# Designs tried in a protein design chat: miniprotein binders against q96jn8r1131to1294. Part 2

Target 1, 164 residues: q96jn8r1131to1294
Amino acid sequence: TLEFLENHGKNILLSNGNRTATRVASYNQGIVVINQPLVPQLLVQVRIDFLNRQWTSSLVLGVITCAPERLNFPASACALKRAAWLLRGRGVFHNGLKICEKFGPNLDTCPEGTILGLRLDSSGGLHLHVNGVDQGVAVPDVPQPCHALVDLYGQCEQVTIVNP

## First folded at step 2 (miniprotein)

Design c5a
Amino acid sequence: GDPLEEAKRLTEKAVEYAKKGDLETALKLVEEAAKLLLESGRKEEAIELLKLIAELYRKLGDEEKARELEERAEELEKSLGDPEEAKKLREEAEK
ESMFold2 (binder alone), alone request of step 2: mean pLDDT 74; pTM 0.628

Design c5b
Amino acid sequence: GDPLEEAKRLLEKAVEYAKKGDLETALKLVEEAAKLLLEAGRKEEAIELLKLIAELYRKLGDEEKARELEERAEELEKSL
ESMFold2 (binder alone), alone request of step 2: mean pLDDT 80; pTM 0.700

Design c5c
Amino acid sequence: GDPLEEAKRLTEKAVEYAKKGDLETALKLVEEAAKLLLESGDPEEAIELLKLIAELYRKLGDEEKARELEERAEELEKELEEK
ESMFold2 (binder alone), alone request of step 2: mean pLDDT 77; pTM 0.660

Design c5d
Amino acid sequence: GDPLEEAKRLTEKAVEYAKKGDLETALKLVEEAAKLLLESGRKEEAIELLKLIAELYRKLGFYEIAKEALKLAIEIEKEAQRLE
ESMFold2 (binder alone), alone request of step 2: mean pLDDT 74; pTM 0.629

Design c7a
Amino acid sequence: GPEEDLRRALELMEKGRELLRQGDFEGALRAFEEAVRIAEKAGNKEYLATALFLVGQVLKELGREDEAREYFERAREIAEEI
ESMFold2 (binder alone), alone request of step 2: mean pLDDT 89; pTM 0.881

Design c7b
Amino acid sequence: GPEEDLRRALELYEKGRELLRQGDFEEALRAFEEAVRIAEKAGNKEYLATALFLVGQVLKELGREDEAREYFERAREIAEEIGSERLKEMIE
ESMFold2 (binder alone), alone request of step 2: mean pLDDT 82; pTM 0.799

Design c7c
Amino acid sequence: GPEEDLRRALELMEKGRELLRQGDFEGALRAFEEAVRIAEKAGNKEYLAEALFLVAQVLKELGREDEAREYFERAREIAEEIGSERLKEMIE
ESMFold2 (binder alone), alone request of step 2: mean pLDDT 86; pTM 0.851

Design c7d
Amino acid sequence: GPEEDLRRALELMEKGRELLRQGDFEGALRAFEEAVRIAEKAGNKEYLATALRLVGEVLKELGREDEAREYFERAREIAEEIGSERLKEMIEKL
ESMFold2 (binder alone), alone request of step 2: mean pLDDT 84; pTM 0.832

Design c7e
Amino acid sequence: GPEEDLRRALELMEKGRELLRQGDFEGALRAFEEAVRIAEKAGNKEYLATALFLVGQVLKELGREDEAREYFERAREIAEEIGDEELVKRAEELLKEL
ESMFold2 (binder alone), alone request of step 2: mean pLDDT 91; pTM 0.918

Design c8
Amino acid sequence: SDEEIAKKLAEEAIKLARKGDPEAVRKALELALEIAKKTGNEEVFELAIRAAIEAARAGDPEAIKAALELAFEYAEKTGNEELKELAKKAAEEARK
ESMFold2 (binder alone), alone request of step 2: mean pLDDT 69; pTM 0.606

Design d1a
Amino acid sequence: SMKVTIEIRGDSPEEFKKALEELIKLAKELGAEVRYEIDGNTLRIEVRGIPEEVLKKLAEEAEKLAKELGYKVEVRIEED
ESMFold2 (binder alone), alone request of step 2: mean pLDDT 77; pTM 0.714

Design d1b
Amino acid sequence: SMKVTIEIRGDSPEEFKKILEELIKLAKELGLEVRYEIDGNTLRIEVRGIPEEALKKFAEEVEKLAKELGYKVEVRIEED
ESMFold2 (binder alone), alone request of step 2: mean pLDDT 77; pTM 0.712

Design d1c
Amino acid sequence: SMKVTIEIRGDSPEEFKKALEELIKLAKELGAEVRYEIDGNTLRIEVTGVPEEALKKFAEEVEKLAKELGITVEVRIEED
ESMFold2 (binder alone), alone request of step 2: mean pLDDT 78; pTM 0.727

Design d1e
Amino acid sequence: SMKVTIEIRGDSPEEFKKALEELIKLAKELGAEVRYEIDGNTLRVRFRAPNREVAEEFIRRMEELAKEMGIELRYEIRSE
ESMFold2 (binder alone), alone request of step 2: mean pLDDT 76; pTM 0.686

Design d1f
Amino acid sequence: EEVEIEFHFEGISEEDAKRLADKAAEIAKKLGVEYEITWDENTKTLRIEVRGIPEEALKKFAEEVEKLAKELGYKVEVRIEED
ESMFold2 (binder alone), alone request of step 2: mean pLDDT 77; pTM 0.698

Design d1g
Amino acid sequence: SMKVVILIRGDSPEEFKKALEELIKLAKELGAEVRYEIDGNTLVILVRGIPEEALKKFAEEVEKLAKELGYKVVVLIEGDLSPEEAIKRAEELAKK
ESMFold2 (binder alone), alone request of step 2: mean pLDDT 79; pTM 0.773

Design d1h
Amino acid sequence: SPEEKIEEIVRKALEEGKTKVVILIRGDSPEEFKKALEELIKLAKELGAEVRYEIDGNTLVILVRGIPEEALKKFAEEVEKLAKELGYKVEVLIEED
ESMFold2 (binder alone), alone request of step 2: mean pLDDT 68; pTM 0.632

Design d1i
Amino acid sequence: SMKVTFEFRGDSPEEFKKALEELIKLAKELGAEVRYEIDGNTVRFEVRGIPEEALKKFAEEVEKLAKELGYKVEYRIEED
ESMFold2 (binder alone), alone request of step 2: mean pLDDT 76; pTM 0.707

Design d5c
Amino acid sequence: EEVVILFVFEGISEEDAKRLADKAAEIAKKLGVEYEITWDENTKTLVVLFRAPNREVAEEFIRRMEELAKEMGIELIYVIRSGDPEEAKRRAEELAKEL
ESMFold2 (binder alone), alone request of step 2: mean pLDDT 70; pTM 0.624

Design d6
Amino acid sequence: MKYRVTIRFEGDLPEEKLEEIIKKAEEIAKKLAEELGGEVRVEVERDGNTVTITVEVEGVPPEKAREAAEEIVKFVEEEAKKEGIPVKVEVEVEE
ESMFold2 (binder alone), alone request of step 2: mean pLDDT 72; pTM 0.642

Design d6a
Amino acid sequence: MKYRVTIRFEGDSEEKLEEIIKKAEEIAKKLAEELGAEVRVEYERDGNTVTITVEVEGVPPEKAREAAEEIVKFVEELAKKEGIEVKVEVEVEE
ESMFold2 (binder alone), alone request of step 2: mean pLDDT 72; pTM 0.640

Design e2b
Amino acid sequence: SKTIIVYSKDPEILKEIAEKARKEGYEVRTFTDPEELLRYAEEHPDAIVVIITDDEELAKRAAEELRKRGIKVIVIRTGDEEAAKRLEEEGVEVFTDLEEALEALRKYL
ESMFold2 (binder alone), alone request of step 2: mean pLDDT 76; pTM 0.755

Design e4a
Amino acid sequence: MKVLVIIFSDDPEIVKRVEEIARELAEKYGAEVRVIDLRDYSPEEAVKEAKEYGADVVIIIVTDEEKAREVYERLKKELPDVKVFVIVTDDEELAKRLEEEGVEVFTDLEEALEALRKYL
ESMFold2 (binder alone), alone request of step 2: mean pLDDT 79; pTM 0.787

Design e4c
Amino acid sequence: MKVLVIIFSDDPEILKRAEEIARELAEKYGAEVRVIHLRDYSPEEAVKEAKEYGADVVIIIVTDEEKAREVYERLKKELPDVKVFVIVEGGEEAAKRLEEEGVDAITSPEEALEALRKYL
ESMFold2 (binder alone), alone request of step 2: mean pLDDT 90; pTM 0.925

Design e4d
Amino acid sequence: MKVLVIIFSDDPEIVKRVEEIAREYGAEVRVIDVRDLSPEEAVKEAKEYGADVVIIIVTDEELAREVYERLKKELPDVKVFVIVEGGEEAAKRLEEEGVEVFTDLEEALEALRKYL
ESMFold2 (binder alone), alone request of step 2: mean pLDDT 76; pTM 0.760

Design g3a
Amino acid sequence: GKVEITVTKDGDKYTIRVEFDGKTIEITVEFRPDGTIRVTVESDDEEIAEKIKKIVEEAIKKGESPEEIARRIAELLQKEGVSEEEIKRIVEEAKKEA
ESMFold2 (binder alone), alone request of step 2: mean pLDDT 71; pTM 0.636

Design k1
Amino acid sequence: SPEMRRAEEFIKRFEEALKKGDTETAEKYLREALEQLKIAVEIAKELNDPELLKRVVELLRRLAELAYEHGFYEIAKEALKLAIEIEKEA
ESMFold2 (binder alone), alone request of step 2: mean pLDDT 87; pTM 0.866

Design k10
Amino acid sequence: GPEEDLRRALELMEKGRELLRQGDFEGALRAFEEAVRIAEKAGNPELLKRVVELLRRLAELAYEHGFYEIAKEALKLAIEIEKEAQRLE
ESMFold2 (binder alone), alone request of step 2: mean pLDDT 89; pTM 0.895

Design k11
Amino acid sequence: SDAERLFEEAKRIIEEGGDPEEALKKAKEAFELFIKEGNPELLKRVVELLRRLAELAYEHGFYEIAKEALKLAIEIEKEAQRLE
ESMFold2 (binder alone), alone request of step 2: mean pLDDT 85; pTM 0.834

Design k12
Amino acid sequence: SKEDLAKKLIELYKKALELVEKGASTETAEKYLREALEQLKIAVEIAKELNDPELLKRVVELLRRLAELAYEHGFYEIAKEALKLAIEIEKEAQRLE
ESMFold2 (binder alone), alone request of step 2: mean pLDDT 77; pTM 0.744

Design k13
Amino acid sequence: SPEFEEAMRRAKRFEEALKKGDTETAEKALEQLKIAVEIAKELNDPELLKRVVRRLAELAYEHGFYEIAKEAIEIEKEAQRLE
ESMFold2 (binder alone), alone request of step 2: mean pLDDT 79; pTM 0.731

Design k2
Amino acid sequence: SPEFEEAMRRAEEFIKRFEEALKKGDTETAEKYLREALEQLKIAVEIAKELNDPELLKRVVELLRRLAELAYELAKELGL
ESMFold2 (binder alone), alone request of step 2: mean pLDDT 87; pTM 0.846

Design k3
Amino acid sequence: SPEFEEAMRRAEEFIKRFEEALKKGDTETAEKYLREALEQLKIAVEIAKELNDPELLKRVVELLRRLAELAYEHGFYEIAKEALKLAIEIEKEAQRLEGDPELVKKAEELLKRAEE
ESMFold2 (binder alone), alone request of step 2: mean pLDDT 80; pTM 0.757

Design k4
Amino acid sequence: SPEFEEAMRRAEEFIKRFEEALKEGNPETAEKYLREALEQLKIAVEIAKELGDPELLKRVVELLRRLAELAYEHGFYEIAKEALKLAIEIEKEAQRLE
ESMFold2 (binder alone), alone request of step 2: mean pLDDT 91; pTM 0.920

Design k5
Amino acid sequence: SPEFEEALRRAEELIKRFEEALKKGDTETAEKYLREALELLKIAVEIAKELNDPELLKRVVELLRRLAELALELGNPEIAKEALKLAIEIEKEAQRLE
ESMFold2 (binder alone), alone request of step 2: mean pLDDT 88; pTM 0.876

Design k6
Amino acid sequence: DTSERLKELFEKAKEYFEKMIEALRNGDTETAEKYLREALEQLKIAVEIAKELNDPELLKRVVELLRRLAELAYEHGFYEIAKEALKLAIEIEKEAQRLE
ESMFold2 (binder alone), alone request of step 2: mean pLDDT 82; pTM 0.794

Design k7
Amino acid sequence: SPEFEEAMRRAEEFIKRFEEALKKGDTETAEKYLREALEQLKIAVEIAKELNDPELLKRVVELLRRLAELAYEHGDEEKARELEERAEELEKSL
ESMFold2 (binder alone), alone request of step 2: mean pLDDT 88; pTM 0.878

Design k8
Amino acid sequence: SPEFEEAMRRAEEFIKRFEEALKKGDTETAEKYLREALEQLKIAVEIAKELNDEHLIEDAKAALEAFERGDLDLLRHYIESALEHAEKLL
ESMFold2 (binder alone), alone request of step 2: mean pLDDT 81; pTM 0.765

Design k9
Amino acid sequence: SPEFEEAMRRAEEFIKRFEEALKKGDTETAEKYLREALEQLKIAVEIAKELGNLEGAAKTAVLIVELLKKLGKDPEEIKKWIEIAIELAEKAGNKELVEEARKLEKE
ESMFold2 (binder alone), alone request of step 2: mean pLDDT 88; pTM 0.880

Design n1
Amino acid sequence: TAREVIEKWVEAFNKGDIEKLKELLSDDIVFEDPSGKRIEGKEEVLKYYEELFKKYPDIKIEIKEIEVDGNKVTVKFEMTFTDENGEKKTIEGETIFEVKDGKITHIKIIEK
ESMFold2 (binder alone), alone request of step 2: mean pLDDT 81; pTM 0.750

Design n2
Amino acid sequence: TAREVIEKFVEAFNKGDLEKLKELLSDDIVFEDPSGKRIEGKEEVLKYFEELFKKYPDIKIEIKEIEVDGNKVTVKFEATFTDENGEKKTIEGETIFEVKDGKITRIKIIYFD
ESMFold2 (binder alone), alone request of step 2: mean pLDDT 84; pTM 0.814

## First folded at step 3 (miniprotein)

Design aA1
Fold by ESMFold2-Fast, scan of step 3:
Structure aA1 (fold): chain B 164 residues (1-164), chain A 89 residues (1-89)
Amino acid sequence: as target 1 above (164 residues)
Amino acid sequence: SPEEIRELFELAIWLLELALYLLKEAEKTGDPELIKEAVLLFEFAVRLYEDAIRLAQEGNPEEAKKLAEEALKLAREAIKILEEALKKL
């Protein structure tokens, strides 16, 4: 069963059998990671439950290639640098660099109830799914093993893992 | 204190303006990979600064101060990267 790891950002509270993550303070320190490696064809999905529209930016999704079980998470996923491939706003980022300028919808504007998914294809390409619609390959060759990551940044204060 | 918070915000905007100036210079002659990295940090710093202004206006100066301080750190890192980009010429 898919759950968020008990190792997470310090502002996170897990509930609902570790399937719901809530950021209970500030705007940052909200990184959570799925408890199982993202293997090809596994679709990991989260639903945006609660948005605090007082903030300008929102949720970041992606993968990390370092072992997450004992990782000291930084304040923001952007600080993970070489270990992370991230989708933020309309961009795809790796190691502090924007590697794609316009991919999928703007994550800063996705409303409550949006279901966001991550999946690796058979060739190791990372796909974003939005409300069941495959947006295509965001990153063509993700190193493995990797883990799905959600950064409850800014507006996004709660997400829940949902079944495909 | 109100004076301390004012000085912090003035420093933050000054560094953001400096970063923008250096970004314009670096785009002409600098290392494009470093420029992309600096843009990411600069955009992040601007968003934090905007959130800090909002919180200050809503009467939450303590939280505003924390965000302004983080914006300051990111602006400084962007400036360092832009200076490195400019050395490539």
Scores: ipSAE 0.005, ipTM 0.166, lowest interface PAE 14.7, mean pLDDT 81

Design aA2
Fold by ESMFold2-Fast, scan of step 3:
Structure aA2 (fold): chain B 164 residues (1-164), chain A 89 residues (1-89)
Amino acid sequence: as target 1 above (164 residues)
Amino acid sequence: SPEEIRELFELAILLLELALFLLKEAEKTGDPELIKEAVLLFEWAVRLYEDAIRLAQEGNPEEAKKLAEEALKLAREAIKILEEALKKL
């Protein structure tokens, strides 16, 4: 069963059997990681439950290839310097470097109820799914094993893991 | 005010540049445990500063100011730790 790891950002509270993550303070310290590696063809999905419009930026999705169980998370996912591929706004980032300018929808404007998914294809390409629709390959040849990461940054204060 | 946020950003970049200079010096001979702590704070400060710049460009100066102020606090703490690491030489 897919759950968020107990190791998470300090502003996160887990509930609903560790399937719902809520950021209870500020705008940052909201990183959560799925408890199992993202194996090829596994679709990991989260639903945006609550947005706080006092912030302008919103959630970040991606993968990390380091072991997450004891990782000391930075204040935001974009501060990860190693082994991180992230989708933020419309950009794709590798270790803080923007590698694609315009991919998929703008994550800063996705409304409450949006379901966002991450999946590896058989060639190791990382796909973003939005409300069930495959947006294509955001990152080719992701090293394995890797782990799905969600950063409840800014506007996004709550997400819940949902089944396909 | 526009002048206040400009001054805040100028101060933030100056302190971040100072922190980076001290970090490069400390990494040569400084206390490894203090350097490790300072690196974490410096990385946080840089990300917050970059987020502040982006928010200001997106038309949210109040939130940009809050992030820039937090970046300043973290940069100052990193500088303090790096100075301590260097003093033990």
Scores: ipSAE 0.000, ipTM 0.144, lowest interface PAE 14.5, mean pLDDT 82

Design aA3
Fold by ESMFold2-Fast, scan of step 3:
Structure aA3 (fold): chain B 164 residues (1-164), chain A 89 residues (1-89)
Amino acid sequence: as target 1 above (164 residues)
Amino acid sequence: SPEEIRYLFEFAILLLEEALELLKEAEKTGDPELIKKAVELFEYAVEWYELAIRYAQEGNPEEAKKLAEEALKLAREAIKILEEALKKL
């Protein structure tokens, strides 16, 4: 079953059988990683449970290609300079560099209840799904193995893994 | 862009300094609950500012700009709460 790894940002509390992640302090130190590699056709989904609108930016989604079990997480996913492909706001980022200006909806404005999904297609393309709707290929040719990452940054204080 | 980020940092530090002065005054006179909230917001603003500086140093100017904007927002909120606490006296 899909769960968040026990290795996570220091402000995270896991509950609900490690399927719910809550950021219990501040706005940062909220990185969580799924316990299984993102293999082709596996759809990993999280639901936004709670937003604190005092912050302007919100959650970041993406993949990392380094081993997550012993990774010393930075305060924010955007500080990852290697092995990271991230969706933040409306942009797509590779190792801190913006590679697409406008992709999918603005993640900083998705409401509570939004279900966000990550999936690799058979060609290694990373897809974003929003409320069941495939937004297309955000990143082509993602190296494998890779792992789905969620950064409960800013507004997003709680997410839960949900089945398709 | 680098000029804009520098400007945001300078403005953020100004607001944080104002929040600190108001906090010191509120500690002499204020409602403990409002003082507690002001301290929490001030601490968050300082953390955002420190992250913005670190990101600028690491060469991520777009993230530094976003963090500086959040620091400014938090500093403004802290100032408002401190002013409320002072007015109660």
Scores: ipSAE 0.006, ipTM 0.159, lowest interface PAE 13.9, mean pLDDT 79

Design aA4
Fold by ESMFold2-Fast, scan of step 3:
Structure aA4 (fold): chain B 164 residues (1-164), chain A 89 residues (1-89)
Amino acid sequence: as target 1 above (164 residues)
Amino acid sequence: SPEEIRKLFEIAIVLLEFALRLLKLAEKTGDPELIKLAVRLFELAVRIYEEAIRLAQEGNPEEAKKLAEEALKLAREAIKILEEALKKL
């Protein structure tokens, strides 16, 4: 069963059998990682449970190819300069550099109840799913092993892992 | 720009100073709403500080522009909250 790792950003509280992550303070220090590698055809999904509109940006999700159990997470996922492929707002980023300007919906505007998914295809392409709809390949040829990451940044204060 | 980054740090410091003043006032008056307001100002200060750091570290010009716009929006929100806080002092 999928769970969030006990190694996470310092403002995170895990509950519901480590399937719900809540950011309990501020707007940052909210990185969580799924407890097993994202292997081809595994669909990892999280539901946005609570948004705090005092903040302007919202969650970031993607993958990292470094070992997450011992990683000292930065305050935000965008500060990761190595081994990270991230979806933020309307963009796709690799190690802090924008590699695609407009991919899928604007993640800063997804409402509560939205289900966001990450999946690797057979060719190693990273796909974003939004409410069950495949948005296509955001990143080709992701190195393995890789791990699904969610940054509860800004508006997004709670997410829950949901099954397909 | 270095000027924008400097201004963001200065705004964050001002907000932190006001959060501390509200906490001291809350200690004297026992008003729990002053504590809530102080926490809000502190969180805005941390947020602006983080965005300033992100902007300073961003190598992609297009993303840097977006971060600068977000930071300016946060700064404007913080100034409005600070003005509200001043009315409670």
Scores: ipSAE 0.000, ipTM 0.150, lowest interface PAE 16.8, mean pLDDT 82

Design aA5
Fold by ESMFold2-Fast, scan of step 3:
Structure aA5 (fold): chain B 164 residues (1-164), chain A 89 residues (1-89)
Amino acid sequence: as target 1 above (164 residues)
Amino acid sequence: SPEEIRKLFEIAIYLLEFALRLLKEAEKTGDPELIKLAVWLFELAVRIYEEAIRLAQEGNPEEAKKLAEEALKLAREAIKILEEALKKL
């Protein structure tokens, strides 16, 4: 059963059997991680439940290759300088460096109800899925084990894990 | 005073949101080296601001005020750098 880990950013409240994450304060400290490694062909999906348009940037999705159970999370996922591959806005970032300028839709403009998915293919390529549509390989050869991460940053104040 | 601390936090959140709006605009066409510096300062301001909130919640308003003022200073510096990043194109 997929759920968010109890170790999360300090502004997060988990509910719905740890399948819903809500950021209850500010615009940051909203990192959550899925409770099991992202193994090839596992599709992890979250739905955007609530957007606060007071903020301009929105959620970040990606993977980390460090153990998340006791990690002290930074204020935002983009502050991770090691072992992180992230999708933010239209960009793909590795350890804080932009490695792709334009990949998939702009995550800062996805509306409430959008379902975002992460999947690792058999060759270790990280795929983004948007409303069931595979956007292609965002990052090739992701090291394993890796863990799916969602940063409820800015506009995105609530997400829920969704099955196919 | 409690009123002064409330006012500082209101200004801080306003400046942090303003910095985020500038960051989003600068990311499109801005000077990448200046954007990198601005992000570093912005993230530092955020960390200090969150620490100020924690101290206020724990009943240490004097220390919270000092950190909130430092966060404001760093947020303003990040904004200046972002404005420069936008002009450099």
Scores: ipSAE 0.000, ipTM 0.135, lowest interface PAE 14.6, mean pLDDT 81

Design aA6
Fold by ESMFold2-Fast, scan of step 3:
Structure aA6 (fold): chain B 164 residues (1-164), chain A 89 residues (1-89)
Amino acid sequence: as target 1 above (164 residues)
Amino acid sequence: SPEEIRELFEEAIWLLELALYLLKLAEKTGDPELIKWAVLLFEFAVREYEDAIRLAQEGNPEEAKKLAEEALKLAREAIKILEEALKKL
């Protein structure tokens, strides 16, 4: 069963059998990681449960290639740099400063109830799924092993893992 | 300190204004790939800065300072990229 790891950002509370993550303070320190490696064809999905519109930016999705079980998480996923490939807003990021063109919907404007998914294809391409619809390859050739990451940043204060 | 935080926010807004000026200039004549990169960094810098202002107003100056510093760093990187885009003319 998919769960969020017990190791997470300091502002996170896990509930619902570690399938719901809530950021209980501030705007940051909200990184959570799925407990299983993202292997090809595994679809990991989270639903946006609660948005606080006082903040401008919202959740970040992506993968990390370092072992997450004892990682000292930074305040924001962007600080993971070389270890992370991230989708934020309409951008794709790696190493903080590497940015791709506009991809998929704007994550800062996805409403509550949106289901966001991450999947690796057989060639190591990272796909974003939005409400079950494959958006295409956001990142080619992701190194393995990697783990799906959600940064409950800014507006996004709660997400829940949902099964396909 | 309040003085340091004020100076930080003033520097950040100045760099954001400079980045916007350079972005408008580069869009007409610069390298399109570099411009796209700079736009994204600029947008993130603006949003980090806006969130920093909200935190400061809510009475969390420590967190506001950190976020303003990140916005400053992103703005500087966007400016550097825009300057390189303009050099490729």
Scores: ipSAE 0.006, ipTM 0.205, lowest interface PAE 13.1, mean pLDDT 81

Design aA7
Fold by ESMFold2-Fast, scan of step 3:
Structure aA7 (fold): chain B 164 residues (1-164), chain A 89 residues (1-89)
Amino acid sequence: as target 1 above (164 residues)
Amino acid sequence: SPEEIRELFELAIWLLEYALYLLKEAEKTGDPELIKEAVELFELAVRYYEDAIRLAQEGNPEEAKKLAEEALKLAREAIKILEEALKKL
C-alpha cells in the first residue's frame, strides 16, 4: 500500500494511516515522500485537501533519485541541490534550474479537491496527471530508482493519497 | 477611501524596502536556493506595486487596492523565506 514515509519535513503531521499529510506550522518544512519507488506505470495520486489563502505559492510535486528514508530535507524542495526534478507553478526544475517555462496548469492556482498524479512511462518519461488527465511528459529519461515527493509549500496545508 | 489606499501604498513600500534589506543580508550567508525563491517573489511584488500605482493614477482605485494587497502578500512571503534563508540548514 502507498503511504508517506515517516521521514518528512519537520512541520508535517501524518494521519489516516500515513496517507494524509498536514503541514501544521509556517509555510515550509513540508516535504513528504511516497514509501515506494515510482516504478513505470505506477500512478501516484494526491488530492489537495486544504489551501490557506494567506500564501501566494502552493504545492510542488516531483521526483528525487536519492534514497529518502534518512534524507535530511531542506526547508523547501526547491533547495534540493542534487537529483531532483520538480514541478512548481508552471515551471519544470532540475536541481534548482528552470528547464521548462510553461508546462501543464499553474499549480499555484489549483483549487481544493484537485487530484495530482505522477507516473513514469516505459521510456522513463515523467508525466503529470491533473484530475485524471495526462498532461504529457514533463521530464524525459528520469533515472531509476526514483521517488515521488510532494512539498506542502505555502497555500497547500494538506494532501491525501488517493487510489487511481 | 483615497486615504486608506494611500496608507496601504505606504505600508507596501515599507515592506518592499524591508525585504530588500533582508535580501542583501541573506546574500552574504543565506541558503542560495531559498534566496532565489525570495528574489522571484520580491520582483513580482515590485511589479504589482508599480501596477497598483499606475491603476490609481488612471482612476481605478478598486483595482489599485487589489494589486497593492497582492504586493503586500508577496512581500510578506519573500520576507519569511529570507528569514528562513538566514537560518542554518
Scores: ipSAE 0.000, ipTM 0.144, lowest interface PAE 14.9, mean pLDDT 81

Design aA8
Fold by ESMFold2-Fast, scan of step 3:
Order: C-alpha cells, then structure tokens, then sequence
Structure aA8 (fold): chain B 164 residues (1-164), chain A 89 residues (1-89)
C-alpha cells in the first residue's frame, strides 16, 4: 500500500501507518516521499488536513528522479535543483526556474480538505488532480523512475494519503 | 502599469535589504539551523529578483512582475525565519 517513506525532512512526524505526515516545527524541513515509484496510471493523492495561516506560502507537490530512501533532504524542495519538477503556487518549477507560469489552481490558497493528486499518463506526462478533477499536463516526459514528493512547506502542516 | 511594477520592485529590494541586515545580525547569535534555512530562501529570492530584472529589460513586464512578487514572498518568509533565529538565543 501507499505510505510515506521513513526517510523524510527533519520536522516531519509520520503517523496513521505512515499515511499521515505532520510538520511539527518551523515552516520547512517538511519533505515527504511516497514509498513506491510513480508509474503510469498510478494516482497518488493527499488531503490537506491542517493549515497555519501565519506563513505566506503553502505545500509543494511534484516528482523527484533521484533515489529517496537514503537522500539527505534539503530544507525545502526548491533546493533539489535538477532532480525535481515542482508545482508551487501557480507555477511549475525545475532547476530553480519557473518553466510554466500559470498551471492549475493556486496551491497557496487551497483550503483544508482539498485533495491533491499526481499521476503520470501513458506518454509520461505529469498530471495534477484537484478534488478528483484532472488539471492537465504540468510537465511532459518526466524522466523515470520518479517518485511523488510532497513538501509540507509554510502553511501546510499536515497531509494524509487518501485513496479514491 | 509601469508605476505598479516600479513600486513592486522598490518593495522587493527593500525587503531583500532588510533580510540581509537581519541575516548579518542573526549569524552572530542566532540559531544556526534556522540561519542556514533563511540563507537558502534569501538566495532563491535574489535569483528570482535578478530574473525579474532581466525580463523587464527584455520587454516582458508582466512576467517580470510575477517573478518579483514571488521574490517578495520568499523574502518575507526569510525575514520571519531570521526573526525566529534571533529569538532562540
């Protein structure tokens, strides 16, 4: 079954059979990764459980192409550079640069209860799903293998893996 | 508007300057883990701001404005962390 890896950011506490991730301190050090590669048609979903409005930005979703089991995670996903393709706010980012300006809803404003999903299509395109609705292709031709990543950054202090 | 963009850039540079001053103070007595994290955010904000300037010079003010707004958000986050770092010690 889908779970968060035991290797995660320093401020993360896993619970609920490693299906719930809570950031217990500060605003960063909150990267978690799903325990199996994101293969075509696998839909990985997380629900936003708790938001702390004292911070400006919120969670980041994406994929990482390096092996996550023994990786020393940086303070935030944006520091992963070439290894990561990330959705933050309304942008799509890779290697520290915004590669798409306006994609999907603004992740900084999604309320508690929002379900966010990542899926690869048969052509290797990365899709974002919001409350079950496919937002389209955020990133074409994602290198494989890749792993779904959630950065519990800023406002987002808790997420839980959910199934359809 | 051109005036809106100018004011946004002025605000962004002011916050980046404030973050740098707070960073100088924090590195003397602050929590080193928080300082390290603030540096990463600050460097990212500076990079986005530099890209915004380049886009504005190339005649793409709408994209420049968006990057400057993102730099502003990161600068604010860096400032909050630096304030926390100063409280710790």
Amino acid sequence: as target 1 above (164 residues)
Amino acid sequence: SPEEIRLLFELAIWLLELALELLKEAEKTGDPELIKEAVELFEFAVRLYEWAIRLAQEGNPEEAKKLAEEALKLAREAIKILEEALKKL
Scores: ipSAE 0.006, ipTM 0.219, lowest interface PAE 12.4, mean pLDDT 82

